# Designs tried in a protein design chat: miniprotein binders against Heme oxygenase 1, chloroplastic (HO1). Part 23

Target 1, 212 residues: Heme oxygenase 1, chloroplastic (HO1), of Arabidopsis thaliana (Mouse-ear cress) (o48782)
Amino acid sequence: SKGFVEEMRFVAMRLHTKDQAKEGEKETKSIEERPVAKWEPTVEGYLRFLVDSKLVYDTLELIIQDSNFPTYAEFKNTGLERAEKLSTDLEWFKEQGYEIPEPTAPGKTYSQYLKELAEKDPQAFICHFYNIYFAHSAGGRMIGRKVAERILDNKELEFYKWDGELSQLLQNVREKLNKVAEEWTREEKNHCLEETEKSFKYSGEILRLILS
Short names: E, the ipSAE of ESMFold2; O, the ipSAE of OpenDDE; V2, 0.75 times the mean of E and O plus 0.25 times the DockQ between their complexes.

## First folded at step 21 (miniprotein)

Design w2 (at its last read DockQ between E and O 0.67; V2 from the best seeds 0.00; counts 0 for: end hemmed in, 9.5% free)
Fold by ESMFold2, fold request of step 22:
Structure w2 (fold): chain B 212 residues (1-212), chain A 105 residues (1-105)
Amino acid sequence: as target 1 above (212 residues)
Amino acid sequence: SELIAEMLEEIAEELERLAEELRREGRPEIARRLRRLAREIRELARRLRRGEVSPEEVARELEEIAMRLFEIALELRRGRPEIAEELEMLAFALAWIAWLLRKAE
């Protein structure tokens, strides 16, 4: 409640509970009749996840690097950058004999949307920026690292490594965004909260590729 | 189910590490709350491995635990912002695991 980033975090948490609760209320399966469903990712789905993720990070980080817009300058060199780390990981997959797939719709759609936002709605763009890195630091890290461990013989991908303490890097970005948002009107903040919902949905579509 | 249970156990282990740090720093009440959440997560992982709980029930319980953990992070935001950040990451990791679990159906 005390900062704008916290408002975005409340919106995202409410989305997790509201949407999932409604879906779960439609049908209930007896525990005694069926075992818990198994979630079994494949290397093919994981590669689709990495490639679409890389497209999004390429887009995000190039826009920040090439910009003269003063607000974007605050978000250069955060230590959270992922595109080069993913490039290293994908080269490793090539060395193991895998063919790297083309990007798919989840990544391509989000990349195009981010380009649009960067031009016409910089406030929304930096809110997507924060939410993308946070989603990776939370879900991507805990889910993606464990999946890689299981399906890649304990390989630790660069995608899940940071120089420095991750919690401090995220705290730094939170503070910068809170400061930038101090000048935003309530209407501008509310618009960005709606964009937080979109970021959650786009990020979820990419994360779901692990199951594809 | 084994993969999800392993994720849950890692999150519970991290919560216990943070709880011990908070206890040593003079915040035993919050530490106790984190350890209780960690125990709930481990019990859920055990039930999941044994087939004693449906995916929907796991997701619902994870969502509740995530909300409670998020609330604790809010309490720590001013005094220990780096720990609050770690707790938020863990809360949202649980929420994303629940989300994926529902989608695997």
Scores: ipSAE 0.849, ipTM 0.921, lowest interface PAE 0.7, mean pLDDT 87
Fold by OpenDDE base, last read:
Parts: structure tokens; C-alpha cells; sequence
Structure w2 (fold): chain B 212 residues (1-212), chain A 105 residues (1-105)
């Protein structure tokens, strides 16, 4: 019995490789030697990323905390929560004299979409919930930490720290989600898997803020 | 490109750490596969820094390495779920770095 999270990860890996290859094939046809603009991350772009990320995590964590829905109740206090860590980091930026920007359209749009899904479509909502936390724990951690080190004089942010072993925290969430999905029909499972593309689109739009 | 090269080197170092752990636990074949991927990533990082490879070619090679790493993680899942989870995180990190390479152009 392969757990449902294995199916989710297969779909995710397939989307990364297929959709990115199609984008690259379109760009290779535009042989215009645009000089590869060296990615030079800015504090302003990075702050937009952190603010939009915080809005998404606040939205997820409030939905899960306030819900009496049995499916969502299993995902309370996972140790993966990021909203409080991001709040601490944003207060540090204020203490350094940075102005904290308002959330941008990508963050606001994703937050609103998550609220609508949480009420209407629990299987689709769980797809977003899991993929957001997993994407941060994987690439988001590595990319965001490296950018922070480069632009903030090696400051380590709380956003990239967990209480305990991150692999164990993710394994615990995997086991919970596998158990929840045992009660789902094949149609409900497929519906959750089909939502993965939208999760990547919305997460990608927020991650792109670090390129600004 | 330099930030991406540094991230790739850090991923390669982490793969070597996990390979050494697996070697000590009596899985030398899987450890050898991980060390091969770590060497491929480091070579790709060096080529990227030197401008010997296009960002699109680097992105494609990273996606291939990510898939191979994900397959190794699947093989480990039943016996070593923690190491499998770490390898999956690294595989998806490579995939997101490939995405960033294409979006930064």
C-alpha cells in the first residue's frame, strides 16, 4: 500500500520536469541573446517575498486552527508552522530600519484562493497546504537562506529554522496525510492531485518576488 | 549564477554526507549512486560559474539529476524513511533551482 503522499510527490516531480521543459523550448526559439541578466537579489524584493509568504502561512494556519473539520484537525501544531517565525523576522527588519511593504497581488490572490478552497473543496485545499510546507522545506529553504546570507551579511532568519529535525516533522505530516487519504475515494484523490499545478503556479509567483 | 552555483555545491555536500551515512549502515551501492550525483552537481556548478554551459542546459541537467535522486529516495522509503525524506527535499530543491534559472533569464 503506497501512501497517497507518494502519489502527490510523483505528480509534483512530473510537473516540475514537464512544464519547465516546455517553457525552456519556447525560450530557445527566441534566440535573441538577451544577456543573461545576472540574478541580483535585493532587500526590497526579498521583503516582498517574506510578506507575501507570511500572508499565505497566516491564512493556512488560521484555517487549520479554527476548523472543526476532521481532515484539518489532524494538521494542527505540526511544527512546520511559519507565520510566527516570519513575524519575528519582519520585526528584525523593522529594527534594522527597513520599511515593511504591504502584501502584493500574488500573495493576496493566493490567500483569498486558499480561503475559498478551505470552505468548498477540502481535498484541493489539502493539496495546497501540503505542497506549500513541503516546497518551503525543500527548495524554499535553500534558495531563501542563500539569498538572505548574500543580502543580510550572513543573518540567519527564523523562517529557515525548525524546532526539531525537519525530515522527522515532514515524515509525521506525511503519515497523517496518508491516514486521512485512506478514507478518500479515488475521485477525491485524483481531484487533490489535479490541484498540484495551481499550487505550483501560485507558489512560483511568490517565489519569483526574490528575483525583483 | 554565483548564488545558484553555491546552492548546488551545498546540495552536493549534503548528498555526500547522506552517502557516507548509508555506507556505514551497509548500503554501499546506494551510497555510490549518491556520490555520483554529488559529483555531477559539482561539475555542473563549475561549468555554470565558468559560463561553459547555458542556464537552460543547466536547468535540464538539474531536472534529470532531481528525477534520479527522487528514484533513489523511493528505493530507501521503506527501510530509511528519514534519509528518503532528506533526499526528496534535495531532489525538489534541484527542481526549484532549475525553475529559478529559467525565470532569472
Amino acid sequence: as target 1 above (212 residues)
Amino acid sequence: SELIAEMLEEIAEELERLAEELRREGRPEIARRLRRLAREIRELARRLRRGEVSPEEVARELEEIAMRLFEIALELRRGRPEIAEELEMLAFALAWIAWLLRKAE
Scores: ipSAE 0.830, ipTM 0.923, lowest interface PAE 0.6, mean pLDDT 90
ESMFold2, look of step 21: ipSAE 0.813; ipTM 0.901
ESMFold2 (binder alone), look of step 21: mean pLDDT 88; pTM 0.898
OpenDDE base, look of step 21: ipSAE 0.710; ipTM 0.865
ESMFold2, fold request of step 22: ipSAE 0.847, 0.840; ipTM 0.919, 0.917
ESMFold2 (binder alone), fold request of step 22: mean pLDDT 88, 88, 88; pTM 0.901, 0.895, 0.897
OpenDDE base, fold request of step 22: ipSAE 0.828, 0.819, 0.824; ipTM 0.922, 0.919, 0.920
ESMFold2, look of step 23: ipSAE 0.803; ipTM 0.894
ESMFold2 (binder alone), look of step 23: mean pLDDT 88; pTM 0.901
OpenDDE base, look of step 23: ipSAE 0.731; ipTM 0.875
ESMFold2, last read: ipSAE 0.837, 0.784, 0.843; ipTM 0.914, 0.886, 0.920
ESMFold2 (binder alone), last read: mean pLDDT 88, 88, 88; pTM 0.899, 0.901, 0.899
OpenDDE base, last read: ipSAE 0.826, 0.824; ipTM 0.921, 0.920

Design w3 (at its last fold request DockQ between E and O 0.69; V2 from the best seeds 0.78)
Fold by ESMFold2, fold request of step 22:
Structure w3 (fold): chain B 212 residues (1-212), chain A 104 residues (1-104)
Amino acid sequence: as target 1 above (212 residues)
Amino acid sequence: SELIAEMLEEIAEELERLAEELRREGRPEIARRLRRLAREIRELARRLRRGEVSPEEVARELEEIAMRLFEIALELRRGRPEIAEELEMLAFALAWIAWLLREK
């Protein structure tokens, strides 16, 4: 009995491995016919990534603070909040002369889905909430920070800064979620594991915007 | 590919830091497993920089390394939860890099 958060981590890692293996088997067999891979992030793609991310964090954090959702009260003020840090970063981009794009489909789709979950499926919403912050702490931080370093002349964006130790902040929220899930039935947990798979896919589509 | 190789090298450096911490705390067997994974990641980064492997092959190898790292994190979850959390973040970072390396 490892705790529910660990069940979610296992499902997300297994799904990723299954999807990658299936995608790898479907690769073209002709090397001459493959497009040349171009892993060249641009500031424009990076801005799309930041804007869609901000839309998702705005959605999560407004819902958590909304008094009409008292169920989420213990997930307030975790130290993981990203919306204000992204606001600061986007103001910096404006000061550098960049035009801030409108949100695109990956962020808009996920934001809308989260709004639906918050009212209709609070257990799933809490799981998406945690998984979004974890995905950023892992992939967003390791990939997004390095890209910013390369394309923005070593600018250190606020999006990748936390007050305190990140692993401890995540551990604190893991403990809260594990406690809440102790009262969930196996069927409710299994449903949330399916939602964890969706969270992984939605977060990946937003991260891929870095290459758009 | 240079940017991806730099990400991989940074992840390998973090693994070595955590491995040394575990060695000092009396867990040399797990520390050696992490150092082996770090060396595999650095070798993969080197081959990617030099065009000696395809991005798709790198992605497949990263997925395997990510799973092995995740399994080590699970072994540590009860005794060293903060370190397990750091290792899980690194495992998922590798998985995300692999996912980005595959054409869409």
Scores: ipSAE 0.809, ipTM 0.899, lowest interface PAE 0.8, mean pLDDT 87
Fold by OpenDDE base, fold request of step 22:
Structure w3 (fold): chain B 212 residues (1-212), chain A 104 residues (1-104)
Amino acid sequence: as target 1 above (212 residues)
Amino acid sequence: SELIAEMLEEIAEELERLAEELRREGRPEIARRLRRLAREIRELARRLRRGEVSPEEVARELEEIAMRLFEIALELRRGRPEIAEELEMLAFALAWIAWLLREK
């Protein structure tokens, strides 16, 4: 039996290739050739990204830490946690003389949605939990690091560092999630998979902040 | 465009590293497939820098490469789960870069 995370990855890859291509085709037809808005990341936009990211990670990590729900208990102290790392990075920005912005609507909306899911819909919550950490570990790390290098004079942020090998940390979480999902019905699994599109939407809205 | 091109080059370099590891481990066929993808990515990066392709065309080609890379990761999962995880991360990095190219 293929592990449930393989199903999650397959759904995620399918969404990237089918739905984003179709949305891009729709928007490119309606938007006149606005000159490719030069991706000129700003420190202010990047700080908004970090702050909203921190709010999401704080929300996830608090939910998991405070939960006595068996499903969530398996995901304590994965080594993928980012809230503390982000706190350190934001403190560094303060030391550099930057004002730390308040969370924006994307971060607040996603944080609130995660809180609601955690209580009502554990399978949907786990979809978001896993996809948030994975998206960061994959594209988010590469994009965010490259932007940071460009705008922060090659400063390495803690947000992009892990205590251990990232591939191994992800593999461990995969194994835990596979085990948790062995107890799920096919309907519960499908419900988790159906939530993937929303997780991409909300994560994308936060990632857009890095371009602002 | 330059930042994206640099990210693509970094992904290509990582694929070549993983290909060399797989070659040393006696998986030369998979290594050759990864090196092909790395070359395709570098060519896309070059074309993007030169404005020879639209961002949308690059995004589509990156998604295709991402899918092919994901398939290779699936093939490796049983024997080399760590390398498979690294390849999946790179595949999804390409997919997110493709997404960023469409948001501009």
Scores: ipSAE 0.817, ipTM 0.919, lowest interface PAE 0.7, mean pLDDT 90
ESMFold2, look of step 21: ipSAE 0.803; ipTM 0.893
ESMFold2 (binder alone), look of step 21: mean pLDDT 88; pTM 0.899
OpenDDE base, look of step 21: ipSAE 0.722; ipTM 0.871
ESMFold2, fold request of step 22: ipSAE 0.790, 0.786; ipTM 0.886, 0.881
ESMFold2 (binder alone), fold request of step 22: mean pLDDT 88, 88, 88; pTM 0.894, 0.895, 0.897
OpenDDE base, fold request of step 22: ipSAE 0.786, 0.781; ipTM 0.904, 0.904

Design w4 (at its last look DockQ between E and O 0.64; V2 from the best seeds 0.69)
Fold by ESMFold2, look of step 21:
Structure w4 (fold): chain B 212 residues (1-212), chain A 106 residues (1-106)
Amino acid sequence: as target 1 above (212 residues)
Amino acid sequence: SELIAEMLEEIAEELERLAEELRREGRPEIARRLRRLAREIRELARRLRRGEVSPEEVARELEEIAMRLLEIAFELRRGRPEIAEELEMLAFALAWIAWLLREREG
C-alpha cells in the first residue's frame, strides 16, 4: 500500500529470517572452530572485508557514473558512495604498515555478478544497488564500526562517515527507487524481490570475512 | 559475546533516543513500544554476557524483535519518514547481528 521499497523491505526481512534458518542447516564447523562468544576479530580479517567491500562499491559506482541509461542516472551522486571513503581508509592502513591484501572470492564473485546484471538485467541491478547500500547502513555500520573500535584503538574509519544525515540520504534513494519502480511490471518487481535473496547471500559472504 | 552485547546495547540506546523524540512529538504509545523493545534487547545482551542463553536463542529473539521494529517503522513512514528509515536500519542491524551469531555457532 505504500510503495515498492516497503514491499521489498518486508520481503527482505522475511528472507533474512528464512535464509538464516536455511544457513543454520549448513555445516558451520569447517570454517572456524571457536564460538562467537569467544570471537576476537583480527586486522587481517577486517582488511579482507574492506578490500572485498571496496571492489563491490567500485563496481557499483563506476557502473552508475558511466551509464547512459536514464534509470541509472537517478542513482548518481546519492551521498552514499563508499569507494573513495574506502580508498582513504586503505591508504591509512598502508601508512600504518599493514599489507593490503588482494580481493578474495566473495568480493570478486559479487563484482562479476553485478557487472553481468548491469548489462543484462537493469531492474535486478538496481535492486542489488539499493540492498547493498542499505545493508551497509544497517548491519555493516553497527557491526563493522564496533569491530574497528575494538581492533584499531577506536579509529573511526571514513567508511562509516557520511556528509549529511544518513537517514535523509537513504530516504532520498528510497523515493527515487519508488519512482522508477512505478514503471515496472509486476513481473519485473517480483524478479527484483527474488534478487534480494541473492544480495543478502553475497553481502553475507563478504561480511563473514570479518570472522576470518 | 562482549562485542555482540555492546552492539546490542548501542542499538537499544538509539531506540531509546528515537522513543524520546516520538514522545516529545505527541506519540507516546509508539514511544512506549520502542522503549519496551529496547529493554528486551538490553536483557538479551545481559543474558548473553552471563552465558544464561545460547547464541542461537539470542539470534531467534533478535529476529522477532527486528520484525516488530520493522512493523513500527512501517506505521511511521508517512508521518515521520526519517525516523522510519532509522528504525528500519536498526531492525536490519538486529537481523544481521542474529546472522552473525548463527554463523559463529560451532
Scores: ipSAE 0.833, ipTM 0.908, lowest interface PAE 0.8, mean pLDDT 87
Fold by OpenDDE base, look of step 21:
Formats: structure tokens, C-alpha cells, sequence
Structure w4 (fold): chain B 212 residues (1-212), chain A 106 residues (1-106)
């Protein structure tokens, strides 16, 4: 029995390869007039990224912690939580003399959308929950750490550290999600999978802040 | 981008580490497949640094490599679930790097 998380991962990879390639080709054709903004990460852009990321993680973690839904209760204290780590990192930036920006539109929009989904659409919410943590643990960690090393004189942020073995933490969450999804109908599973594109869009908009 | 090339090299190093682990565990065929992918990634990183390839071409090749990694991860899930998870994470890292390469080109 292929666990439902395997289906989620295949959908995610397919969207990354096919739809972003096509959208990138379409947007490149329409944005032919905009000077290719050299991908030059800034500390200011990176701070916007961290602040908006923290807002999203705060939102997710508060929803899961305060929820009485049996589905959400399984995902409490996974060890993947990032809000506290991000708080520590942002305090470090303050100590270095940086002004911490307010959350921007990408973070606010995604946070609000997650709140709405949590109440109305648990399957879609779980899609976002999984993809946010997974995206960070994979590409987000690699990119964000490398950017931070370059712009912060090799500072390692807490955002990219876990209490435990990350592969094991992810495996535990996968097993829990597979178990929860065993009770879902095929329609509910499909609905969860269909939400993957939106999750990537919102996460991508926040990641782009590094380049702002 | 030098930064992207460095990230690709780190991913290639992790693939070689996992390949060595699989070789020690008696899976030399899968280990050889992973080492091949690691070499392909390093060559892409080199070509990217030298401007011998467009960012879009690199992005397409990285996406292909990511899919091949997912196939290997799938084969390992029953016997080596931890290695499979790590390979999947690396595959998604490549996919996000491909996305970043396209965002740079407009």
C-alpha cells in the first residue's frame, strides 16, 4: 500500500517540473521588458523572508496546538516547528543592530489563507502543513542556509537546525499523515493533492523576498 | 551564479555519501546510479560557473536529475526508508534550485 505521502510528493515534484517551467517560459516572454533582476540576496530581503516565514509558522503551529480536531492533534510537537527558532534568529538580528521589518503582503496573505482553510477544509490545510515543512526541510534549508552564510559572514541560523535527526522527524510526520489519510475517501485525498499548487505558489512568493 | 553552483556541489557530495553507504550495505548498483547523478550535477555546476550553459538549460537538466533521484528513492523505500527520505529531500532541493534559476532569467 503506497502511503498517501508518496502521492503528495509525486504531485509536488510534477508541479515543480512542469508548471513552473511553463509559467517561467510564459512569464519570461511577458517580462522580456523587465531587466533580469540579478539574483543578489540582501540582508533586508532576507529579513523580510524570515519575518514572513515566522508569521506562516506561527499561524500553522498555533492552529495545530489550539485545535480540537483529531486530525490536527496528531501533528502536535513533531519537532519540525520553526516559530521559536525564527524568534531566536530575529532577536539575534536585533542584537546586531538591524531593524526587524513588519510582515509583508506574501506572509500576511498566506497566514490568512491558512486560518480560513483550518476551519473550513482540513484536507487542504494538511496539504499546506506538510508542504511548508517539507519544502523548508529540503530546498528551503539548502538555499536559505547558503544565502545566510554568504550575507551574514557564515552565521548559522537556528531556523536551519533541528533537535534530532531531520530525516527521522520527517519520517515520523509521514507515518502520521499516512495513518490519518487511511481514513480519507479518494475524493478527500484528491482534494488534498489539488491544493499543492497553491502551497507552492504562496511558499515561492515568500522565498522570492530573499531577492527583494 | 557561484552561489547556485556551490549548492549543487553540496548536493553532489551528499549523493556520494549516500552512495557509499549503499555500497557498504550491499547495493552497489544503486550506489553507481547515485554516483553518476552526482557527477552530472558537478558538471552542470562547472558549466554554469563558466557560462557555457543558460540558466534555463541547467534548470531543465536539474529537474531531470531530480526525477531520477525520486525513482531511486522509491526503489529504496522498503529496505532503506531513511536513505529514501534523504534522496527525496535532495531531489526537491534540485527542483527549488531549478525554480530559482528561472526566476533569475526573468
Amino acid sequence: as target 1 above (212 residues)
Amino acid sequence: SELIAEMLEEIAEELERLAEELRREGRPEIARRLRRLAREIRELARRLRRGEVSPEEVARELEEIAMRLLEIAFELRRGRPEIAEELEMLAFALAWIAWLLREREG
Scores: ipSAE 0.573, ipTM 0.808, lowest interface PAE 1.1, mean pLDDT 86
ESMFold2 (binder alone), look of step 21: mean pLDDT 88; pTM 0.904

Design w5 (at its last look DockQ between E and O 0.55; V2 from the best seeds 0.70)
Fold by ESMFold2, look of step 21:
Structure w5 (fold): chain B 212 residues (1-212), chain A 107 residues (1-107)
Amino acid sequence: as target 1 above (212 residues)
Amino acid sequence: SELIAEMLEEIAEELERLAEELRREGRPEIARRLRRLAREIRELARRLRRGEVSPEEVARELEEIAMRLFEIALELRRGRPEIAEELEMLAFALAWIAWLLRERAEK
């Protein structure tokens, strides 16, 4: 009765609101928890977050733009694209005198995984694609924008700006994904729900860089 | 501590804006539920600023609030899908904050 995107949202919310130790039965958990030293963001950690984020968005957006696979074609030009906006932001940091770091393991690992999925598991790829933009729009935006305000003297980064209404842009992509998923078997959907958990764990590892 | 409290206050303000929109469009019951959650978030932010609550307890309370907000979003999904999307984004923001707090608290 629910659309498939809502199933993904439920799984992702339960992942974030449960103590993993209390369950003891999450056999698909694969990403190790990584402690952080302190809740005090720095510009250096924030730049690592932006650079790893850009690598992931470059990967997603290049694959979608250049692919002639019919399912991916529906996800072109969503209005959610972030790579160009991040490029503008990183150029601003250079103009302020900051050195732009190289990508680190969280971004590199996820970028490589997404490339593999795009070739070998298109259903999982489009689910990761959607969930990455959703995670940014939700927690990434609320946390990352506030951190930027604090450490950059209220600079509003392009990374947190959209042309149009963000909730409508997300709703549009949700509808496309729900339509595509109507043809999926229950087993294919369950596989994508497991991939949804992975997507939120990968996205969390990148978000954590703010505090690195 | 102050940074997290500021994030919570901004989330509460967005909830109040959405609640007012829903009240004006004829959904006062849901609007009241959202305002109640916003008040709970503001109280938690106040306790956090005063040092009256541990990071672990903040995370637990945020997780509970996030689930309640998510359920409200589900109730609105068919009738007001764009508002439901906004509420889901706010619920996930609360859950992400709680998740980051739990990692730090383990030290």
Scores: ipSAE 0.783, ipTM 0.873, lowest interface PAE 1.0, mean pLDDT 85
Fold by OpenDDE base, look of step 21:
Structure w5 (fold): chain B 212 residues (1-212), chain A 107 residues (1-107)
Amino acid sequence: as target 1 above (212 residues)
Amino acid sequence: SELIAEMLEEIAEELERLAEELRREGRPEIARRLRRLAREIRELARRLRRGEVSPEEVARELEEIAMRLFEIALELRRGRPEIAEELEMLAFALAWIAWLLRERAEK
């Protein structure tokens, strides 16, 4: 029996390749004349990204910590938590004399959506939980670290460090989620998988703040 | 973008590390597949730095490589779950870089 997380990752990989392929087909008509915008990341855009990310992680981690639902209880203290690390990083930015912005619409919208899902739809909520942490641990870490190195004179942020081996932490979460999903119906599993597109949309909108 | 090229080179280095580990563990066939992908990624990074390819073309090639890497990770899941996890992370890193390349081309 293939674990449910394998199904989740397969859907995620397929969405990345399909949605981008469709967008590329639309663009083939107009791409001839668009100058490759030299995107240069700014400290201001990066701070917006960190603040909105912190709001999402604060929301997610508080929901799991305060929950008495058996499904959420298995995901307490995974070692993947980021809210405290982000708090430390944002304090460092204050010490450097940067003004910390208020959360923007992408972070606020996703935070509110997670609160609503946590109460009404545990399977959809777990989809977001898994994809948020996984997306950060994979592509988000590499992108964010390289941006930070370029704009912050090689400062290593705590947001990109884990207490332990990241591959092992992710494997532990995989095993827990596979176990939780063994009790789910096929309909509940499918509902969790269908929520993957929304998770990518909301995470993508926050990641775009680095490009602002 | 120089930044994207540096990220691609880092991914290629990690793939070579994992390929060497798999070779030592008696999986030389999979190790050769990973080293091939690492070479393809480095060539893309070089072409991107030189402006020999469009961001959209690089994005498309990275998505293909990401899928091939993900398939290798699935093959390893039963026997080498830790290596499989690392390979999956790298596959998704490539997919997100491809996404960033397209988001830049649209602006």
Scores: ipSAE 0.711, ipTM 0.861, lowest interface PAE 0.9, mean pLDDT 88
ESMFold2 (binder alone), look of step 21: mean pLDDT 87; pTM 0.881

Design w6 (from q3 with M70F L97I; at its last look DockQ between E and O 0.57; V2 from the best seeds 0.00; counts 0 for: end hemmed in, 9.2% free)
Fold by OpenDDE base, look of step 21:
Structure w6 (fold): chain B 212 residues (1-212), chain A 103 residues (1-103)
Amino acid sequence: as target 1 above (212 residues)
Amino acid sequence: SELLAEMLEEIAEELERLAEELRREGRPEIARRLRRLAREIRELARRLRRGEVSPEEVARELEEIAMRLFEIALELRRGRPEIAEELEMLAFALAWIAWLLRK
């Protein structure tokens, strides 16, 4: 049985490969001025990324923990939670003498949007939930870890470690989401899939902070 | 960027590891496809280090490779779900790198 998560992954890959080429061509015409930010990450940019990421994960995890909604209750304590790991990493940065920045507009905007979706649109909220954790476990982990190794003298951050086998944790979440989506109408499934573009935009704006 | 070239080389190494696993499991055709993608990624990393390619060209090539890798992952889902998941994760890593290069 092709679970709903297979549809989500297909939509995600399609958006990354097709739509970015079209939007990038449109926006590059108007943003003449900012040279493609050199792939020269800074500690300050990376700290902004971690702080905004923590705000998003705090928001997401608090919503799921406090919810009595049956759909969200299935996603409590998945082992994918990142808020505590990020708190530990940010405390390490303080101990190293770094000033921890306040959350920036990307993190604040996404956090607020997630709160609004959680109350009004459970299918859209689940789209964001899945894509946030999936994006981190895949590309986000590879990029972020490699950046951290380069700028932090090979420091391994807790943000990139899981208590258990990550593949198994992701499989468990996939199975739960497939089961939840079995009860959804085709319209509800499509609505969840349509929210994927926004999830990528918001997550991507936070990921770009590494290069700021 | 040297950092970007190193990231691409790590992805290519993981693809070669998975290709060797698939070869041992009796899937030599898929293994050859993955080794081709790994070579394309390494050549792209080499061109990046030399300044022979623009960020936009790199992004386009990475998106193509990501899609081809994702198609291979789809073919493996029924018989090798674990390898398929690892290949999907690598495909999304390439797609996110491409995304960061365009913005």
Scores: ipSAE 0.737, ipTM 0.885, lowest interface PAE 0.9, mean pLDDT 89
Fold by ESMFold2, look of step 21:
Structure w6 (fold): chain B 212 residues (1-212), chain A 103 residues (1-103)
Amino acid sequence: as target 1 above (212 residues)
Amino acid sequence: SELLAEMLEEIAEELERLAEELRREGRPEIARRLRRLAREIRELARRLRRGEVSPEEVARELEEIAMRLFEIALELRRGRPEIAEELEMLAFALAWIAWLLRK
């Protein structure tokens, strides 16, 4: 039986492949003699990625923690929480002598949007919540962990560590969201599927910081 | 770049681990499909290191592999939800890598 989260994942995969085909214009003319475009991550860009990510997780986790909305109670203490892990990582950067930058537009824009959703559209907020944690567990983890290993002398950041099995933690949240969505109308579900597209775009803008 | 090739190889290693787990649990047909995808990823990583592929070709191949991996994850969702979750994470990792290559 297909649950609502499966619908969101299908939409997200189509958007990834559809967007890539639609936006398949090359930055430069590529021929067989040219190497793949070089990714040149820097610590400064990586710190922007971490700081913008922290702003988003601060926003999500504070809203969930402080809410009396009954549906949000199901999403407290998932084991996926990232804000404290990121605080620990940023303190480590300070100890190493790095200056911690201010949040940039990608993180600030998404944080503000999430605050608006929590007030006006809590169902959409929950869908963004799930999509953000899933995007981190997939793309953020696989890309961000490797970049950190490369530019930080194999440092293993707390941002990429979980207490317990990550796949089980995600499955637990998936099951909670599927149960909550059982009471949603088809129109409410379709609206959240549209919000999945926005979550992909916002998350992508933050992820791009990692390559700067 | 070397960074991209290393990411791809780590994803392929994870696929091989999951394929072996599925084989031992009585799912050899799905395991073979995962091992095939892992080999395609490793071959792409080798071509990438040698400068034998364009960014467009890498992105296109990753998108195709991601979709095929996602379909396998959907097949497993009912019976093996935790493995399906791991496969979805890997599929979306490939899709995000492809997305970044085009930006």
Scores: ipSAE 0.828, ipTM 0.908, lowest interface PAE 0.9, mean pLDDT 87
ESMFold2 (binder alone), look of step 21: mean pLDDT 88; pTM 0.900

